# VH-VL binders against Thrombospondin-4-B (thbs4b), part 25

Target 1, 176 residues: Thrombospondin-4-B (thbs4b), of Danio rerio (Zebrafish) (Brachydanio rerio) (q8jgw0r23to198)
Amino acid sequence: ESTVYNLLTSPDCLPDLLHGGLAEQGVTELYILTTFRIQPGTGNTIFSLYNPRDNSKYFEFSVFGKANKAILRYLRRDGRMSAVTFNKLNLADGEKHRLLFHLKGLEVGHPGGFPHSQGALPVPGVELHLDCRLVETLRDLPAVFNGLNNHQAVELKTMQGKAQEGLEELKLAYGD
Key: E = the ipSAE of ESMFold2; O = the ipSAE of OpenDDE; V2 = 0.75 times the mean of E and O plus 0.25 times the DockQ between their complexes.

## First folded at step 19 (VH-VL; framework fv_iscalimab)

Design z4 (from z1 with light chain N58Y; at its last look DockQ between E and O 0.64; V2 from the best seeds 0.00; counts 0 for: pae E 4.1 > 2)
Fold by OpenDDE, look of step 19:
Structure z4 (fold): chain C 176 residues (1-176), chain A 121 residues (1-121), chain B 112 residues (1-112)
Amino acid sequence: as target 1 above (176 residues)
Amino acid sequence: QVQLVESGGGVVQPGRSLRLSCAASGFTFSDYAMHWVRQAPGKGLEWVAEIWYDGSKKYHADSVKGRFTISRDNSKITLYLQMNSLRTEDTAVYYCARELEWTYDYYMDVWGQGTLVTVSS
Amino acid sequence: DIVMTQSPLSLTVTPGEPASISCRSSQSLLHDNGYNYLDWYLQKPGQSPQVLISLGSYRASGVPDRFSGSGSGTDFTLKISRVEAEDVGVYYCMQGTHWPYTFGPGTKVDIR
């Protein structure tokens, strides 16, 4: 049984999941699917998870049109920020593009806080697929998807402005 | 360190051609749009041209359209400005500049020292 | 082309006093994405230009907080809360909303 959330219409569902909901449900793999269109010569943050209290970032995917790159920024489990740059993806060409984030190795049974995973879990990681093509594999899992403490507030921000019209899909899915 | 160094400037007669170069270092050149901006002696700044990361898009000021062509060779980490049919009014210090792009934000964050082009009979 | 104007064209300020420079565009710089692509650049004597403000109000990295930008549409303002000797130079606004990009004529800021 699979569960799918439309984060465009139900963005408020995400915090509960990240504050232990996923762990409670025994979710070890998570999928984020987004479909967007960005006009040439511009860029945007497709979506971001952030702390509304201080605007710190947990997870953010941004497209840079003129530079023809995208950057995934995320908070690591060790508390540091990481950035992964994707070059020459042609994401700002006025065409629809679909990104799939496959998050693996989510810690089960440890809601809240940064995980100290024991040996029973698969190697945490993220696979990024662009238009059905695997473009990156990270052997690292963003902290936000491995449990947040109650004091770690989180909100979802999506594409803004006219370009927002180009964000057609943002879904979170898990389960069989 | 991030650096841009212009070269190729000099004195030329009207109608002649000149090619300026801008050597980039300290950053991934192919990830950035680049600009040429010029400044006539004692005058203000004038935007000349822009080129996208891979040269797929080029824009030129009306004052130079048909005469100047911006280009780049990412393998050589160099930006170029081919200037044909030069006029006296093209006399200026020519700056190359890197465009920093972040989400919606675009601006020229790194400039070269400039190279002087003098067009005179 | 978008015509940029600045006012005043020259300004002499006593150190520690505030300064204000106006920039106007012949057409709205408000992009469809909701931002105004208006930059402020400073060219100090004998130096290359350097960015101060982008998108009308965002300070570039390393820019002192005494610099601030405001405005939208066709009217923009750069303010220096306390002018220092190092602030001497020519200030240019530049629109990047419409191709071709265009600079204002510049405002010379000197210290009294």
Scores: ipSAE 0.198, ipTM 0.741, lowest interface PAE 2.1, mean pLDDT 90
Fold by ESMFold2, look of step 19:
Structure z4 (fold): chain C 176 residues (1-176), chain A 121 residues (1-121), chain B 112 residues (1-112)
Amino acid sequence: as target 1 above (176 residues)
Amino acid sequence: QVQLVESGGGVVQPGRSLRLSCAASGFTFSDYAMHWVRQAPGKGLEWVAEIWYDGSKKYHADSVKGRFTISRDNSKITLYLQMNSLRTEDTAVYYCARELEWTYDYYMDVWGQGTLVTVSS
Amino acid sequence: DIVMTQSPLSLTVTPGEPASISCRSSQSLLHDNGYNYLDWYLQKPGQSPQVLISLGSYRASGVPDRFSGSGSGTDFTLKISRVEAEDVGVYYCMQGTHWPYTFGPGTKVDIR
């Protein structure tokens, strides 16, 4: 009824999901949950979905170590890059933090895939919750979650080195 | 054009104080950590101090700790170095430098032209 | 404080030939996040320092690809595949992993 992928232990399922697997299952909402701890002074990229062939970034969340900032970078459906900066969020403070990305309005195949009797098309977007508080609502959905073509390679990169021990969870979930 | 311009250098006697300024332009000053680095005549580079973007953290080299204080005024877009109890070994060109921070990468990407401090009797 | 050393301290090279500069740290520069905070700076005659390399091997923007950095932990190398006249100056390594940050003594590179 519900599906959960642990991306820290089984990231190899992710490319197939992003190359159409979510649409084939009729997924219209997606959750990405991450739990992390970063020490002050040096930031990190918590996770990045990226193209390994040209190093371009589809969906990346990063935390600064000296400036109390975080940045979400993503590829828009029109091919342009967007960045959302979260100021005055002291996330590199040595404490545990939880982020939940709630992605809505995923398309199910070609345009018009929703039945007419369901009313208005769900509004695409991303809600970001930090430590159980809604901190951002994007009325745009990163292109990667509506499907990549087969020429667009994708891989997952997470926190590196000893800092990797501070990345406790990275999960992708959908369903009930 | 991103620029840093130091000022306030000069000739001073040992034991006296001097305040250096670094005027910034062409970028959002309050987004960057800043450094002071010095170079004695004919010698190499020596890191002196760092201050974080909001002034909340300050770090000083042991050779100047307790005598020098880095500070910033983000509303005046200016970095400072207060130098007290000056010694002849503090004679150097003093550079201010901006730290470029990516998420995990940081380095001093923009440097000023330097200002000379000469400490002699 | 972390002691940084460089060798050679002085180097004269024929234009078009390669050059190599070593930098050694008294402690490992490998940060908990998996990166080595080792920068290379060039100070041309009469100028302020300019960054060439960060994280041991990443070229800063605008730096020609004849410059390359390598190494990890305590041993790092800057290579110039073909030295040109504009490369004359003093090259400094600097560690940023440990407070206080420290520079190497510099390597003066000159053209014959």
Scores: ipSAE 0.251, ipTM 0.712, lowest interface PAE 4.1, mean pLDDT 86
ESMFold2 (binder alone), look of step 19: mean pLDDT 94; pTM 0.949

Design z5 (from z1 with heavy chain K57R; at its last look DockQ between E and O 0.66; V2 from the best seeds 0.00; counts 0 for: pae E 2.1 > 2)
Fold by OpenDDE, look of step 19:
Structure z5 (fold): chain C 176 residues (1-176), chain A 121 residues (1-121), chain B 112 residues (1-112)
Amino acid sequence: as target 1 above (176 residues)
Amino acid sequence: QVQLVESGGGVVQPGRSLRLSCAASGFTFSDYAMHWVRQAPGKGLEWVAEIWYDGSRKYHADSVKGRFTISRDNSKITLYLQMNSLRTEDTAVYYCARELEWTYDYYMDVWGQGTLVTVSS
Amino acid sequence: DIVMTQSPLSLTVTPGEPASISCRSSQSLLHDNGYNYLDWYLQKPGQSPQVLISLGSNRASGVPDRFSGSGSGTDFTLKISRVEAEDVGVYYCMQGTHWPYTFGPGTKVDIR
């Protein structure tokens, strides 16, 4: 049985899941689906997971219209920040675009804390799909999806916009 | 270090043409939109033109439309401003500027020292 | 085109005193994405312009915290809490919401 959360209407569901909820449910794969529209000549952060206490970023996807690129920034399990640049995606063309993040290799049974010395973990990864096309495969998993400690606060920030720009969909799904 | 260096300025007669160049260094030129901004002697700043990272889009001020054309050669890491049908009022120091684009934020964060164009009979 | 205005056009300030410059646009600078693309630039004597503020209120990297920007829509303000000698120059607002981009006429700031 699959579970789907609408993060636009229920953003507060995410912290519980990231603080061990996913692990408790034995979730090893996670899907984040987003649909957005950005007009030419602009860009925005589509969504970001961050620590509200210090505004540090856990996971952020941003679109740069004039540079025709997107950047995924995320906190690695080793505590470092990583950034992946996607060039020539044409995400700021006034059309709706759908991105699917397929996160694989989530740890099960580790409800809290970043694994600092896990030598026998399955190969984690993230696949990014633009519309119907696979555009990137990362052999790395953002730390935020591998369990947060209770003292690591997390919140979701989403892009705002008027009728011609905005985030139309942001869903988290697992259990398929 | 990040740097922009304008060149091609000089004295020209009205009606003539001139091409300005802006050589970029210290950054990935093809990732940035670029601008030309000019300043007449003793006057304020005037935006002239913008070009996107790959030249796919260009915008020009009304005062130069049809006469000036912004372009770029990313392989040469150079921004250009083709100025045709020059007028005396085009006399100015011409600055090239890099537009820093970060998420929703855009601004000209790096400027050259400018090149002087004097249009006089 | 969007017409930008500034007031005052010149300002003489005693060092350590605050300064305030107003910038107005003929149309709203609020973009559909929810941000106002209003920049403040400073041109010091004999130098190229340099950015101070973007998006009306975002201080650029390296800019002292005595500079602050505020406003939305058509009315914007640049404030210097304590003017220093190095702050002498001409301040320009620029709208980047609508093409063509347009600058204000500039405000000359001098030290008394």
Scores: ipSAE 0.413, ipTM 0.796, lowest interface PAE 1.1, mean pLDDT 91
Fold by ESMFold2, look of step 19:
Structure z5 (fold): chain C 176 residues (1-176), chain A 121 residues (1-121), chain B 112 residues (1-112)
Amino acid sequence: as target 1 above (176 residues)
Amino acid sequence: QVQLVESGGGVVQPGRSLRLSCAASGFTFSDYAMHWVRQAPGKGLEWVAEIWYDGSRKYHADSVKGRFTISRDNSKITLYLQMNSLRTEDTAVYYCARELEWTYDYYMDVWGQGTLVTVSS
Amino acid sequence: DIVMTQSPLSLTVTPGEPASISCRSSQSLLHDNGYNYLDWYLQKPGQSPQVLISLGSNRASGVPDRFSGSGSGTDFTLKISRVEAEDVGVYYCMQGTHWPYTFGPGTKVDIR
């Protein structure tokens, strides 16, 4: 059975999920769906999972207002930061866009835990769909979805100012 | 080395035309918005025009709208300013500038050395 | 058009002493996205302008820590904690929130 969190109305679920809750539920695939509208000229950060104590970014998606680009920044499992630039992905055009991040191959449990019922894990990665079309595939998984410890605070930040009204949907989902 | 070099300035009579060029190097020109900014002798800075990375949008200050046209040729890595119906008040050093864009932050981070346009009889 | 004013228009500072420059805009520079698009540029004698500060307070790469910007809305300030000989020039604020972009008249900073 599928589970869906509306992060715009109930973001408080995120710390528990990211501090072990996903692993406790055996989650191996995760979906992040966002629907937004950004006017041309000035970009914004659509959403960011970040550490509020030092402002470091775990998983952040931002849209450029002029350069017809978007950027995904994330913390790798080896502790290094990665940035993926999506050229010619013009999202700040005043029109509604829907992005789906499909995260696959999440690790389940901790060392010594019970195996999950699905058997072999899917190939790790992130697929990005824009308006129902696959536009990118990454062979890497952001570390934040493997569980955070007490030294890794986390909060959700979304679009700022009046532009925040252009963020219509931000959901996290998993399950069958 | 990121570099912008203006050319095409000179002395010209009122009512005539000039075309300024700005040659870019050391960066991916087609990924940046570009500006023209001018400075009359002994005076402050005045924004003149902007063009977005693909040429899809162009903006001009009211003082030059209808007379000046900003343009770019990404295959030649060059920014242009076509200046028609020149007036004595257009006398200035003309700078081209690259706009650095990082999501929500924008500013002119690289400037050329400028080219002087003198409009006089 | 947004009118930008600066105060003072000129100042002379003993090397090592602080300097403060005010910039005011005729309308709020707070953009719908929550940021104030107020830049500070320095034009040294005989040189083209260079950026110091963006977004009111964000120091551009390579700019020394002695430069700081503050303010919001219509009132902005650039401070130089210890003026050095290389800081001589004309300081311009510029707004980028509203079309068309407009500069302030400049503040000439000189040393004794």
Scores: ipSAE 0.471, ipTM 0.791, lowest interface PAE 2.1, mean pLDDT 88
ESMFold2 (binder alone), look of step 19: mean pLDDT 94; pTM 0.952

Design z6 (from z1 with light chain L30E; at its last look DockQ between E and O 0.59; V2 from the best seeds 0.00; counts 0 for: pae E 2.1 > 2)
Fold by OpenDDE, look of step 19:
Structure z6 (fold): chain C 176 residues (1-176), chain A 121 residues (1-121), chain B 112 residues (1-112)
Amino acid sequence: as target 1 above (176 residues)
Amino acid sequence: QVQLVESGGGVVQPGRSLRLSCAASGFTFSDYAMHWVRQAPGKGLEWVAEIWYDGSKKYHADSVKGRFTISRDNSKITLYLQMNSLRTEDTAVYYCARELEWTYDYYMDVWGQGTLVTVSS
Amino acid sequence: DIVMTQSPLSLTVTPGEPASISCRSSQSLEHDNGYNYLDWYLQKPGQSPQVLISLGSNRASGVPDRFSGSGSGTDFTLKISRVEAEDVGVYYCMQGTHWPYTFGPGTKVDIR
């Protein structure tokens, strides 16, 4: 059975999941689906996971309209920040776009902190799909999805906008 | 270091044409929208034109529409301003500027030294 | 086109004293994304313009904290808490919400 959370309406569910909830449930793969519209001429951060205590970033996806690029910034499991640039995605064209983040290799049984070993788990990574097209494969898993310590607070920030620009969907799913 | 250097300015008669260039260095030119901004002697700043990273979008001020054309050659890392049908009121120092775009924020963070265009009979 | 105005057009300030410049737009600068694309630029004598504030209130990198921006919609303000000699120049607001972008007329700031 699959579990789906609407993070726009229930953003507070995310911290518990990231603080060991996913691991406790034996989740090894996670999906984040987002649908948004950005008008030409600007960009925005679609969503971000961050530490509200110091505003440090865990996982952030931003669109740059005039530069026609997107950037995924995330905290690596080794404690360093990483940034992946996606060029020529045409995400700020006034049309709806759907992104699917497929996170693989989530460590089970380690509810907090950075992983000690991968064990028999699949190779950690992230696949990014844009409108049903695979656009990137990362051989790296953001630390935030591999368990946070109790001291690592996390919150979700989502893009705001008016009628013609905004975040229409943000869902987290796992189980099947 | 990030730098923009304008060139091509000079003295021209009304009705003539002139092409300005802006050579960029120290950054990935093709990732940035670029602008031209001009300043008449002793006057304020006036936005002239904008071009997106790949030239797919161009915007011009009404005062120059139909006469000026912004363009770029990313392979040459150069921004251009083709100025036709020049008028005396086009006399100004012309600045090229890089637009820094980050998330929802964008602004002109790097400016050239400017090149003077004088239109006089 | 959006018409930008500034007040005052000139200002003489004693070093260490605060300064305030108003910028108004003929139309709301609030973008559909909810942000106001109002920039403040400073042009020091004999130099090219440099950005101070973006989005009405975001201080650009390297800009001293004595500079602050506020406002939304059609009314914006740049404040200098303690004016220094190096702050002499002309301050321009610019709207970047609507094409064509437009600058204010500028405010000349001098030191007594």
Scores: ipSAE 0.449, ipTM 0.809, lowest interface PAE 1.1, mean pLDDT 92
Fold by ESMFold2, look of step 19:
Structure z6 (fold): chain C 176 residues (1-176), chain A 121 residues (1-121), chain B 112 residues (1-112)
Amino acid sequence: as target 1 above (176 residues)
Amino acid sequence: QVQLVESGGGVVQPGRSLRLSCAASGFTFSDYAMHWVRQAPGKGLEWVAEIWYDGSKKYHADSVKGRFTISRDNSKITLYLQMNSLRTEDTAVYYCARELEWTYDYYMDVWGQGTLVTVSS
Amino acid sequence: DIVMTQSPLSLTVTPGEPASISCRSSQSLEHDNGYNYLDWYLQKPGQSPQVLISLGSNRASGVPDRFSGSGSGTDFTLKISRVEAEDVGVYYCMQGTHWPYTFGPGTKVDIR
């Protein structure tokens, strides 16, 4: 069975999921799907999971308006920020684009006795598909998806203004 | 240091042509959109033209459209403004400027010293 | 073209006192992405322009915090909390939301 959240209509479900809900359900992989259209000339942030208390970013995807670039920024488990720049991605071209993040290797943190985690999970990482093509594989998993502690607030921010009309889809899904 | 240096200004008669150059240094020129902005004597700033980092898009103010052409040569690290059919109202100091783009934020963060163009008979 | 206006066109300020400059546009500067592309530039005597503020309120790197910008839509304000001698010059607002980009006429700020 599969669970799907429409984050455009139900963003308030995210804090519970990210504050341990995914781990409690034994979720080891996750999908984020977004469909968007951006006109040339000015960029936008497609979505951002961020800490509203200090405006720091847990996981954010943004598109440049003039440069053929996109950037993924995320907080690593070691507390440092990482940025991945996608050169030669012409996403602000007025056309519809579909982006799929496939997150693997989420840690399992069920209460009770488990065997020690020694590679029982897939290698942590993110596969990024753009318009049905794999465009990036990261061997690193944003820390936000392994659970936030109670000192780490989280909110979802997405495209703003009239440009929101170009954001057709933002979904979070997982199996089991 | 990041630097822009304009050249090619001078005194010309109405109806003539002139080409301005802007030499860039200290940064990766091909990563930046570029602008020309002019300032007539005793007057304010007027945006003239923009060219995107790869030259794929060019935009000109209505006051110069059809007469001026912005261009760039990324291999020579140089921005150009070809000015044809010059008029006395084109008399101004011409600045080149680099545009800094950060996702949705952009502004002209580095400007040259300017080059004077005087159009008079 | 979007017409930009500024008020006042000239002002003289005693050093250490505040200054406020208004900028108005003939139509909204709110872009489809929700941001207002209103920049403030300062041109000091004999110098090229330099950016102070982008997006109506974001200070550019290295700009002192005595400069602040506010406003949205058609009405924007630049404030200098304590004017210093080095702040003398002409202040321009510029809209970058709608092509072609346009500047205001400038506000000359003098000391005393």
Scores: ipSAE 0.455, ipTM 0.784, lowest interface PAE 2.1, mean pLDDT 88
ESMFold2 (binder alone), look of step 19: mean pLDDT 94; pTM 0.951

## First folded at step 21 (VH-VL; framework fv_iscalimab)

Design a1 (from z2 with heavy chain T103V, light chain L30E; at its last fold request DockQ between E and O 0.85; V2 from the best seeds 0.74)
Fold by ESMFold2, look of step 21:
Structure a1 (fold): chain C 176 residues (1-176), chain A 121 residues (1-121), chain B 112 residues (1-112)
Amino acid sequence: as target 1 above (176 residues)
Amino acid sequence: QVQLVESGGGVVQPGRSLRLSCAASGFTFSDYAMHWVRQAPGKGLEWVAEIWYDGSKKYHADSVKGRFTISRDNSKITLYLQMNSLRTEDTAVYYCARELEWVYDYYMDVWGQGTLVTVSS
Amino acid sequence: DIVMTQSPLSLTVTPGEPASISCRSSQSLEHDNGYNYLDWYLQKPGQSPQVLISLGSNRASGVPDRFSGSGSGTDFTLKISRVEAEDVGVYYCMQATHWPYTFGPGTKVDIR
């Protein structure tokens, strides 16, 4: 049975999930789905999971307004920032687009600890689908989804201003 | 090493045409939108035109619309401004400028040294 | 076109003292995405312009931290905490929220 959070209307669930809630529920994979529309000319950050105390980015997807580019930035488990640039993605074209992040290989058990077992666990990674087409596969899982400690603040930021009206959907889902 | 060099300026009578060129070097030209900005002698800066990285969109200030055309040739790594039906008020130093784009942040981060266009009888 | 104004138009500052330049726009510069596209450029004598600040307050790479920008909507300020000889020149604000992009008239900053 599936659990779905609408992050546009109930973002308050997200800190608890990221501070160990996913691990406590035994979540090993999850989905982030976003539907948005951006006019040409000026880019925006579709969503960002970030630390509000120092503005560092845990997991952030942004779209350029002029170049046919998007960028995914995230904090790796080794503590370094990683960036994936998507060239030839025409997302700021005034049309509706759907992105699905399929995150796999989340650790089972308590946050910050060793996994309870490492037998045939799924390979950590992220698959990115754009408009129902796989456009990227990462062999790395952003650290934020394996749990933050209580000294790591986290907030969700989405598209700002009137451009927020172009963000139709931002969901987080997982389940049986 | 990043450089922009304008050329093609000169003295011309009203009603005639000039073509300005801006040669780029030290960066991937096709990744950047480009601008022309002018400055009449002793006066402030005036934005003239913009062209997107692939040439798909071009924008011109109302003062030059219909007379000036911005263009680029990414294979020759060159920006152009075709200036037709020149008027005395077009007399200015013309700068080309590169626009840095980072998601939602935009500014002209590299400028050429300028080329003087003088339109007089 | 958006009219940009600056005050003062000319400013003489004792070396080491602060300077403040105001920029106002005829319409709000807040873009639909929530950012204010207000840049500051410096043109030193005999040189091409160079960027100092983007988005009202974001210092461009290599710009000394004595330069700071603030403001939103229609009112923006550039401050120089301690003016140095190399800061002499004309400071322009420019809006890029609305087409066409427009510059302010410039503020000449001199020392002494």
Scores: ipSAE 0.657, ipTM 0.840, lowest interface PAE 1.2, mean pLDDT 89
Fold by OpenDDE, fold request of step 23:
Structure a1 (fold): chain C 176 residues (1-176), chain A 121 residues (1-121), chain B 112 residues (1-112)
Amino acid sequence: as target 1 above (176 residues)
Amino acid sequence: QVQLVESGGGVVQPGRSLRLSCAASGFTFSDYAMHWVRQAPGKGLEWVAEIWYDGSKKYHADSVKGRFTISRDNSKITLYLQMNSLRTEDTAVYYCARELEWVYDYYMDVWGQGTLVTVSS
Amino acid sequence: DIVMTQSPLSLTVTPGEPASISCRSSQSLEHDNGYNYLDWYLQKPGQSPQVLISLGSNRASGVPDRFSGSGSGTDFTLKISRVEAEDVGVYYCMQATHWPYTFGPGTKVDIR
């Protein structure tokens, strides 16, 4: 059985999950599903996990409105920021699009502690699916999904202004 | 070094045509929307036209609609402005400008030195 | 078309003193995405325009922190906290929320 959180209605659930909740539940794979509509000519950040204390980014997905591209920015486990550009996605065409992040290889353990491996874990990474099409595979897992330390605050930011109306879905899901 | 260089300006009579070019260098031209902005002698700036990175969208000022056409050749890394039915009021320095785009932020961050177009009888 | 206005049209400032330029649009510049696409450009004498501010308040890279932009809707302001000699030129606001894009008439800033 899977657990699903609606992050649009319950964004306050996210900090607990990322501060060890996922690890405590033995979650090794995570899904983030988002459905949105971006009008031609404008872009926006669909969602962003960030530290509200210093505005540093953990995990952020943005769509460009004129350039036919999107960018995934995330904090790496080595403490560096990474940015992945997706070209020719046609996300800013006024149509509804569904994006699925499949995060794999989450480590089970306490935040800030030594990770515990229970059995064979898949290679950490992220698969990006757009409208049922695999568009990218990252052989890297954003650090935020391996757990945050207590001193690392986290909040969710979604599309701003009237563009918020364009974000129809943002869900986090995981199974046994 | 990022650079834009306009060319094709000159003196023409009313009713004639002229084609301006803007040669880009130092960046991936095909990633950027481009603009033409003109400035009549001693006057302010006037937006003329915009073209998206792949030419899929074009916009023109009302003052030039039906007469001017913006275009680009990404293989040649060049922006163009075809000017037909020129009028005396079209006399201006014509600038090409690159539009930097970052998610929801857009602005013209690089400008050429401009090329002068003089329409006179 | 959206009509842009600026006030004042000319300004003479003593070096070290602050300056403020107002820009007004005939229609709201707030886009559906919630942002106001209002840019400020400076054209120094004999030079091409250069960007100072985007989105009404975002300072462009390399722009000194003495420049700041504020405002929303139809009213915007560019402020220079301490005017320097190198700040001489004509300042233009430009709306990019609606096509066609339109510039203000410009504000000439000079040093006393």
Scores: ipSAE 0.799, ipTM 0.910, lowest interface PAE 0.5, mean pLDDT 93
ESMFold2 (binder alone), look of step 21: mean pLDDT 94; pTM 0.953
OpenDDE, look of step 21: ipSAE 0.520; ipTM 0.829
ESMFold2, look of step 22: ipSAE 0.634; ipTM 0.830
ESMFold2 (binder alone), look of step 22: mean pLDDT 94; pTM 0.948
OpenDDE, look of step 22: ipSAE 0.576; ipTM 0.840
ESMFold2, fold request of step 23: ipSAE 0.605, 0.588, 0.595; ipTM 0.828, 0.812, 0.831
ESMFold2 (binder alone), fold request of step 23: mean pLDDT 94, 94, 94; pTM 0.950, 0.952, 0.952
OpenDDE, fold request of step 23: ipSAE 0.798, 0.795; ipTM 0.908, 0.908

